# Designs tried in a protein design chat: VHH binders against Type II methyltransferase M.MthZI (mthZIM). Part 9

Target 1, 355 residues: Type II methyltransferase M.MthZI (mthZIM), of Methanothermobacter thermautotrophicus (Methanobacterium thermoformicicum) (p29568)
Amino acid sequence: MKTTHRIYFKNSADMNELKDKSINLVVTSPPYPMVEIWDRLFSELNPKIEETLIDEEDGLRSYNLMHEELEKVWHEVDRVTAPGGVVIINIGDATRKIGKKFQLYPNHVRTIDFFFDRGYQVLPFIIWRKQSNKPTKFMGSGMLPPNAYVTHEHEYILIFRKEGPRQFKTEEERKLRRESAYFWEERNQWFSDVWTDLTGVSQRLNHKNLRKRAAAYPFELAYRLINMYSIMGDWVLDPFLGTGTTMIAAACAGRNSIGYELDHNFKDLIESRINETLKLSNEIVMRRINDHIEFIREKNGKYYSENYKFKVTTRQEQDIRLYYPRTYKKIKNNEFEFFYQEVNPKKERQSKLNI

## First folded at step 24 (VHH)

Design cc6 (from z2 with S62D Y108N)
Fold by ESMFold2, look of step 24:
Formats: structure tokens, sequence, C-alpha cells
Structure cc6 (fold): chain B 355 residues (1-355), chain A 119 residues (1-119)
């Protein structure tokens, strides 16, 4: 098995490299409008924004102009997303005082409106409460009513689907779908509309030592979403690639990917992170198997995986296959091909036992 | 809470050297990629360098390659940036950061330490 990963260092408001309806899944986190660290970026894209923030002190106009810049990208996302494709946008609202006025700027509402108005089904989406981050806090008058404010402690993972449920027409495609299944216990954890478990510490372990995740928490976010909403061989797009997390997660999940990043200086960082992930890839993927083995020992599942010689909970899990990238080659500047090996739970389990 | 505290900035003549430190607490330092970023007066924020949890993998922005060296001491929970052959264009407020550089972890940025390079 082989996957392809490409990076374009340019503004994703223009994604002419991509054909219409060619992308199965978008997983991205844009710059957040009205969050101060992003003001410079937005002002460089549209100098009027700086004027509205500083000279006019017009928060509503600033907010609208910033979203107009993002919507150039969302139009391209819409163009390239295939029927049945899924668009996932991690975005937070901004709380901010402009001039004398404090308010929340509801980035998630504006983003939902964009896709809803264009015929997407808005799927149940996730409220992500960041336990490891200090929340942005505006107290207003503090202990004195009525001008105190609620602390804003969450972000959104918005989920949109284009043109109804995806169809799988060939036997080979249906086979890949079955092999791309996830475990029952993963489904129960992942498909919750409130996520609080993306931390540095495992929440449930059978071993006495705390289980540590193999990669940073942005990786786990992307990896989970990619497994939830795509199958092996699918094309995953991130128009705001940043440090490369979506691409790296797609590689570990056996999906192809394309990323757009405005700042060419991220090139070496992305390559360095690819190299680290390749070194850790077997461990990253095998954790899903190891967690399942521990889970099913206690549950005594009803069905069986002949591939891995363990019980599973549902019939749909019987054909699960997991692969990890073993080697890669650089085809051109900014293009990588990964070559895969299937996990071997029996050999891996034996190699980790100290006997 | 996650806390990042930068130090070691100051005024230095062009061609000189400076070493920045970032003291980290509130998370398992040794497993996370850590980054340096900077913001020059009137400019947007840009990343400068990154290093893996183990220290085995590093990366640098083009403008600082060969002049800056990132390192970490996992026993002391400290991130470093050795800056050599400094240029006036390196003048900026330097921040250390955990996670995504675009400020997705806004509360996980340090206050920064000022580096000023005179001609």
Amino acid sequence: as target 1 above (355 residues)
Amino acid sequence: DVQLVESGGGLVQAGGSLRLSCAASGFTFSTDWMYWGRQAPGKGREWVSGISGSGEYTAYADSVKGRFTISRDNAKNTLYLQMNNLKPEDTALYYCARGEFYGRYFDNWGQGTQVTVSS
C-alpha cells in the first residue's frame, strides 16, 4: 500500500491545483477571527481590517471582513469537496473588547451559516473543552452584577457533509471500507458531542502506569477525525496546514493528503515532524490494537477477527486491518510517498513482554 | 496550569550572541514538541525554530539557519535558543510555545523576552 502527500506553499484562497469534487475529507483549523494574535495575518491579507480595528474601533466590521477572507478559502473547499464528502473545521469564538464594547464574536455561527446556506448537512458537532489550556477569561465587573461575564472555555469541531451519505459502488471500495472500520469501544469514545479527553494523560488504563500518547494532542485530534470520517486511500485536505499535523495524521491512518500553507518557513518543520512520526508510527497505530485486546478480554466479544485472531464486539469489526507507514521517499520538493506494513499484534505483543 | 517563562533577552551588538531560556511547567515537558517564535515591531508573529520531545528532530526558519540552535534539557524542563551572529533584523520579542504555532494554544505562550540588536 502507498499514499501520496503534497504541500503547496501559497494562499489557499486559490487551490487551482485541485480538481473539482476531488477531496473526501477536510480537516482544518483556520486563523480565528477577532483573536488578537491573528490580527496581523488578517490585516496583511486585507489592510482595511487594521483600519477597522485601530482607527474606527469597529468590531463588527472587523469581524465581517476577517470572515470574508476565510470565506474565500471556504468557497474553494466547497468546490473541491466530493459528493458525500465531509468538511471538519476546528474553530473557536473570540471574546474581545473593541473600543468601549466587550462581546463574544461568534465565529462558529458564521462558519455554520456559510456551509448551511450552501446546502451542506450540518452534522452533530463536537464541543471541545480544553482541560490542559487556561481559558480566555473576561470577568467584566467581577462580583458586581449585572455586568460580569461567563468564562469562555471551549472550541468547536464543526462537521458538515456535502450532498448526503457517501456511496460505495465497487467491491474493492467496499472492501477498503470494511477494512477501515474502527472498534466498538473507539466509536463510543470518539462519537461523543463533548470531548474532554484530549489531554496528555490517558483516562482509563489496565496497567498500573499511566499510558502516554505517542504524539502531541493536535495529532490525536486530527488522527481521530480522519479515522472517523474517511477510509484508507481517501484524500484529506488541510487548507491551513501549519505545522503539518493533518498530513502526518493522514499518513499514519493510510490516507492521502494535500496541505496548503502560506508560510514557506514551515517546510523544514513539517519534514522533521514527518521523520519523527515515521520512527514512531508502529507504536502509534499499535496502541489501537493493544487497547482493543485489553478491552475485549473483559468483554468477551461475540464476533471474531480472523486477521488478528481476537474477538470483536460487532460483525462490522471482523475485517479491520491496520497499517503503519514503514518507509517513505521524497518525490519532489514538498511531495512524499509512504509505503506501509500491516500491524502484527501477536509479534508486537510478544516483543513488548519482558520475559 | 501550563506555564512558559522566557528569559535571557537583552541588547547586543550586531555579530554578537545571546542565549534564551524558557522554563516550562504544568505538563509533561519531555514528550511535546516545543517552539520558539518572534514578533518584530510592526510585524506579524513568525515561528523561528522547533524541537521534538526527545530533542532528536529540529527545524529552523530559513532566516536563522546556521546561526540559531534550539535545544532542550528535559531534566530541567527548560528550552533554549542559542542565537549567534545576530543581525538587526533579529530584533524582536521572542516567545516559546507548546503545540500549534498559529496561537491555537494562546494561553500556552510565554510573555516573551525582548532581543534588540544594534547595528
Scores: ipSAE 0.430, ipTM 0.797, lowest interface PAE 3.4, mean pLDDT 85
Fold by OpenDDE, look of step 24:
Formats: structure tokens, C-alpha cells, sequence
Structure cc6 (fold): chain B 355 residues (1-355), chain A 119 residues (1-119)
């Protein structure tokens, strides 16, 4: 088994490298409109944005102009997404004072409207509550009404489906889907409408049988979503690749990926992280296996996995196969291949104990 | 609370060198990627360099490749940036950062240390 990963350093408003309806899953987080750190980026795309922010002090106009730039990308996302494909966008609202006016700019609403108006099925989204040390937790005028503001400590994981549920028509596709199943206990956690356990920047992989490792990226967020809404061998797209987290997550999950990044300076970082993925991926699958073993120890599973020789809760878990990249090869300047091995829990656990 | 405190900035002539330090506290330093970023006058924030938790992997922006070296001492919870052959265009406020870009800003930044390179 192998997967392919391609990186394009360009504006994802033009994905001419991708064919129509070629992507199975989009997982991404764009620059958030009206978040100050991104003002420059948006202004470079459209200088009118800077004028509205600074000269006109018109936050609404700025907001709309920024979203117009994002919507160019969303049009391409729509074009390249396959029927039955899923588009997932992590986005936060912005709270900001423009001139004398403080307000929340509802990025999630504008994004939902875009896809909803185009016929996507808006699925239940996830509220991601992230603890922040930012000073903007409490805003307002003390203890006197009415001018204080509610805390803002969450982002949205928006989920859209194109043209109904995906169909699996061949036995091979169905088999692959079965092998891509997740554990019952994972499903219960992942498919919660509120996530409170992800930091978004650093994820700790803590288990008594595994070394402590942290993913600097909201890796777990991308990894969960990829497992939830794709199968092995699918193509995952990130129009805003950044430091490459979605690609790394896809590779760890046995999915192909394509990423676009406007800033070419991230090239070395992405490539370095690709190399590190070989170590990370093994830890991830072992964590999943060990967590399941711990879970099922106290539970009476009704079914049995012949692949891994432990009980599972449901019939659909019986065919689960977990792979991790063992090696990789750079095929082109912007293209990598990962080669996979199926996890062997006994062997892998022994190797970890010897470290 | 997460704290990042940068130091080592100053005024230097073109071609000169500086070594920046960042003291980290309030989190497990050794497991996280750490980054240097900078903001030049009239420009937006840009990342400069990154290093993995173990220090095994490093990355650099194209503009600083071959001139800057990122390193870390996990025993001291300290991040370093050796800057050689400095240029006027390197003038900026330099930040130590924890986190990663994913369409979002870094979770944690320090106060920054000013680097000024004169012609």
C-alpha cells in the first residue's frame, strides 16, 4: 500500500491542477476574516480591504471583502469535490473593534451560507472549545450592565456533504470501507458535537505503554476528521495547507492528499515534518490499539477481530486494519509517496519498551 | 500559564551577527515544535524558522537559509536563533512562538525582541 501527496505553492483560488470532482474529502482552516494577523494577507489579495479597515473604519465592508476572497477558493473546492464528498472547514468567528465599534464577525455563518446556498447538505457541526490565554476572554465594562461581552472561546468545525451520502458499489470499495472503520469508543468520542479535549496547537500522545509525544499541529483534529469522513485511499484536499498538518494526518491515516499553500516559505517545514511523520504515525496507530485494548478489558465485546486478536463492540469493527507509513520517497519536487505496513501490536509494543 | 520571553536583540551593522534566546515556561517544552517569527516595519508577521521537539528536524524561510540557525536546549527550556550575515531587510521584531499555522495564528507569542540592522 502506498499514498501520494502533492504540494502546490500558489493561491488555491485557482486549482487548475485538479480535475473536477476528484476530491473525496476537504479538511481545511482558512485565514479567519477580521482576525488582525491576517489583515495583511487579505489586503495583499485586495487592497480595498486595507482601505476599509483603516481609512473608512468599516468593519462590515472589510468582512465582506475578505469573504469574497475566500469564496474564490470555495468555488474551486466545490468544483473539485466529488459527489458524496465531504467539505470540512474549521473556522472561528472574530471579535474586533473597528473604529469605535466592537462586534463579533460571524465567519461560520457566512461560510455555512455559501455552501448551503449551493445545495450542500449542512451536517451537524462540531463546536471546538479551545482554552486560550489570550487577554480577550473577558471584554466589556466591568460589573455594570449592559455593555459587557460574553467570552469567546470556541471555533467551529463545519461539515458539508455534496449530493447526498457516498455510495460504495464494488466489493473492493466496500471491503476498503470496512477496513477503514473506527472503534466504537472512538466513534462515541469523535462524533460528539462538542470537542473539549483538543488544544489545537499541541496534542499530547500519552499512554502508559507509549513514549510521550506532542504534535505541534492540531494534528488530532485533522486526523479525527479524516478518519470520520473518508476511507483509505481517498484523496484529501487542504486549500490552506500551512505547515502541512492535514497532509501529515492524511498520510498517517492511509489517505492521499493535495495541499495548497500561498507562502512558499513553508516548503522546508512541510518537508521536514513529512520526514518526522514516519515516527509519529507508528505512535498514533499504537495509541489507538492500546486505547482499545484498555477499553475492551473492562467491557464484554460481542465480536472478535481476527486481525488483531481482541474483542470489539460491534460487527463493523471486525475488519479494521490499521496501517502506518514505514518509508517515504520524494518523487518530484512537490510530490511524495508513503509506503505502508500494517501494524503488529505485539511486535510494535515490544519495540517501544526497548526504547 | 504559558510564557515566552525573547532576548538578545539589538543594533548591529550589516554583515554582523546576533544570537536570540527564548525562555519558555508553563508547558512541556521538549515535545513541541518551536518557531521564530518576525514582523518588519510596515509588513505582516512572517515565520522565520522552526525546530522539532527533539531538535532533529529544522526548517527555514527562504530569506534566511544559510544565514540563520535554529537550535534548542530542552534541559533549559530555551530556544535559540543564531543570525549571521545580517542584512538591513532582517530588521524586525522577532518573536518566539509555540504552535503552528493552520490558517490560524500561533497560540503563543512572546513580547518580541527588536533586531535592527544598519546599512
Amino acid sequence: as target 1 above (355 residues)
Amino acid sequence: DVQLVESGGGLVQAGGSLRLSCAASGFTFSTDWMYWGRQAPGKGREWVSGISGSGEYTAYADSVKGRFTISRDNAKNTLYLQMNNLKPEDTALYYCARGEFYGRYFDNWGQGTQVTVSS
Scores: ipSAE 0.026, ipTM 0.573, lowest interface PAE 3.5, mean pLDDT 87
Fold by ESMFold2, fold request of step 25:
Structure cc6 (fold): chain B 355 residues (1-355), chain A 119 residues (1-119)
Amino acid sequence: as target 1 above (355 residues)
Amino acid sequence: DVQLVESGGGLVQAGGSLRLSCAASGFTFSTDWMYWGRQAPGKGREWVSGISGSGEYTAYADSVKGRFTISRDNAKNTLYLQMNNLKPEDTALYYCARGEFYGRYFDNWGQGTQVTVSS
């Protein structure tokens, strides 16, 4: 098994390298309109935005202009997404004072409106609770009603589906789908409409839990979503690739990927992160196996995985197969091919015991 | 509280060297990729260099590769940037950051330290 991963260093408002209807899953997080660290990016894309933010102090106009810039990318996302494909956008609303007026700028609403108006089905989406050590600075009048404000410490993981449920017509496709299943307990953890277990806050962990958090929470976020909404061999797109997290997660999940990143300087970083991931990939994927073994030890599972010689909770879990990327080669024009090996729980346990 | 405090900036002649430090607290320093970024006058923030939690993997922007060296001391929770052969184009506010550039969004970043390179 192998997967292909491509990076295009250009503005994703033009994704002409991609054919219509070629992408199975989009997982991305754009620059957030009205969040201050992104003001320069948006102003460079559209100089009018600097005028509306600074000279006019017009929050609503600035918000609309910033979303118009993102919508250029969403138009391309719509074009390249296949029927039955899923588009997942991690986005947060912005709380911000412009002039004398404070308000929340509801980025998630504008994003939902874009895809809903174009016929996408809005699926149940996730509120990502990011508990902060620092409270929001916009408390309003504090303890005095009615001008105090709710603390805002969450983001959205919006989930859209194009043109109805995806179909799997051949036996090979159905077999690959069965092998791409996830465990019952993963389903219960991942398919929750509120995520609170990815915080980004310092945790005082005992030694065993430290290894469970070896991957940063952005990786785990992308990895879950990719496993939830795609099968092995699918094409995953991130039009705002950044440090390469979606691509790396797709590789660890056995999916192909394409990323767009405006800043060519991320090339070296993405490659360095790929190399780190290869060293960690078996451990990352084996964590799912080890967690399952721990989970099922105290349960009376009805079904059995012959692949890995352990009980599972449901019939759909019997055919699960997990692979990790063992090696890769670089291809011309910022492309990588990853080559895989199936996990081997017996071999891995014996190797650790003999050290 | 997550705290990132940069130091070591200053005025330097072209061709000279500086070493920046970033003291980190409030998170598990040893497991996270750490980054240096910079902001030149009139420009947006750009990343400069990154280093893995273990220190084994590093990365650099094209414009600084071969001149800058990132390092970390996990015992002291400190990130470093050794800058050699400085150019006027390196003039910027330099800041350290933790986390990922997911959608070009940093989790946390410091207030920065000014580096000014004279012609």
Scores: ipSAE 0.416, ipTM 0.791, lowest interface PAE 3.6, mean pLDDT 86
Fold by OpenDDE, last read:
Structure cc6 (fold): chain B 355 residues (1-355), chain A 119 residues (1-119)
Amino acid sequence: as target 1 above (355 residues)
Amino acid sequence: DVQLVESGGGLVQAGGSLRLSCAASGFTFSTDWMYWGRQAPGKGREWVSGISGSGEYTAYADSVKGRFTISRDNAKNTLYLQMNNLKPEDTALYYCARGEFYGRYFDNWGQGTQVTVSS
């Protein structure tokens, strides 16, 4: 088994490299409109954004203009997403003072409206609350009403499905689907509408040529979503690749991936992470198995995996196959292949705790 | 030859703390999951904690969650277990082990270090 990963350093408003309906899953986090760290990026796309922000102090106008730029990308996302495909967008709302006016700019609402109006099935989304060890800075007038503000500490993971549920018509597809199953206990955790166990990764990029802040979601976030809404061998797209987290997660999960990044300065960073993928992938797969084994020790599983020689909770878990990349090869300047092996329990043991 | 040498055990009062160390040699330490296990008198061996090669992932038995912390220094080929709020039930011979599946299989382990918690 192998997977292919391609990186394009260009604006994802034009994905001419991709065929219509060729993507099975989109997992991405765009620049958040009205978040100050992205003002320059948006202004470079449309100079009117800077004018509205700085000269006119018109937050609403700026907000709309920024979303118009994102919507160009979303149009391409729509084009390349296959029927039954899923589009997942991690996005946060922005709280900002423009001029004398403080307000929340609801990025999640605007994004939902875009896909909903185009006929996507809006699926239940996830609220991601980042555990901040930082004392939430209370914003407002102290203990006196009414001018205090609620602290905003969550982001949204929006989930859209194109047309109806994906159909698997061939035996091979059905087999891959069965093998791509997740554990019962994972499902229970992952398909919660609120995630509180994932920490936000503030990546301070100390690279001279890189933007100071990459708003990258953590590996685990991407990894979960990929396992939840795709099968092995699928194509995962990230129109805003950034530091490459989605690609790394896809590789770890045995999925192909395509990423777009506007800033070519991320190339070295992404490649460096690809080098680390082998180690990471092994650890993550082992973690999943270990966690399951621990879980099943406490519960009498009704079914049995012949492959992994442990009990499972449901019949569908019996066919789970977990792979990790053992090696990789750079095929082209912007293309990598990973070669996989299945995780197997070691046969030789000096001691067993659970005979 | 794989060698694992535990240290840091001793007698401690309930509520006290100990830090165990395990010096590893004879294998590539940084790539393997490492584990702490323990065996109390008259009881079977049980796993206590595990840590991935990079240290990114850690796991704990329910009995020690919130009290014990596993860590590693790959540059020193050393595994650690910080044990806080120790209880008499924690009294056991503690082993450092190389293995897999949260202690389901141990390939190698040391001679152990004795931890005794008095009431």
Scores: ipSAE 0.194, ipTM 0.662, lowest interface PAE 1.8, mean pLDDT 89

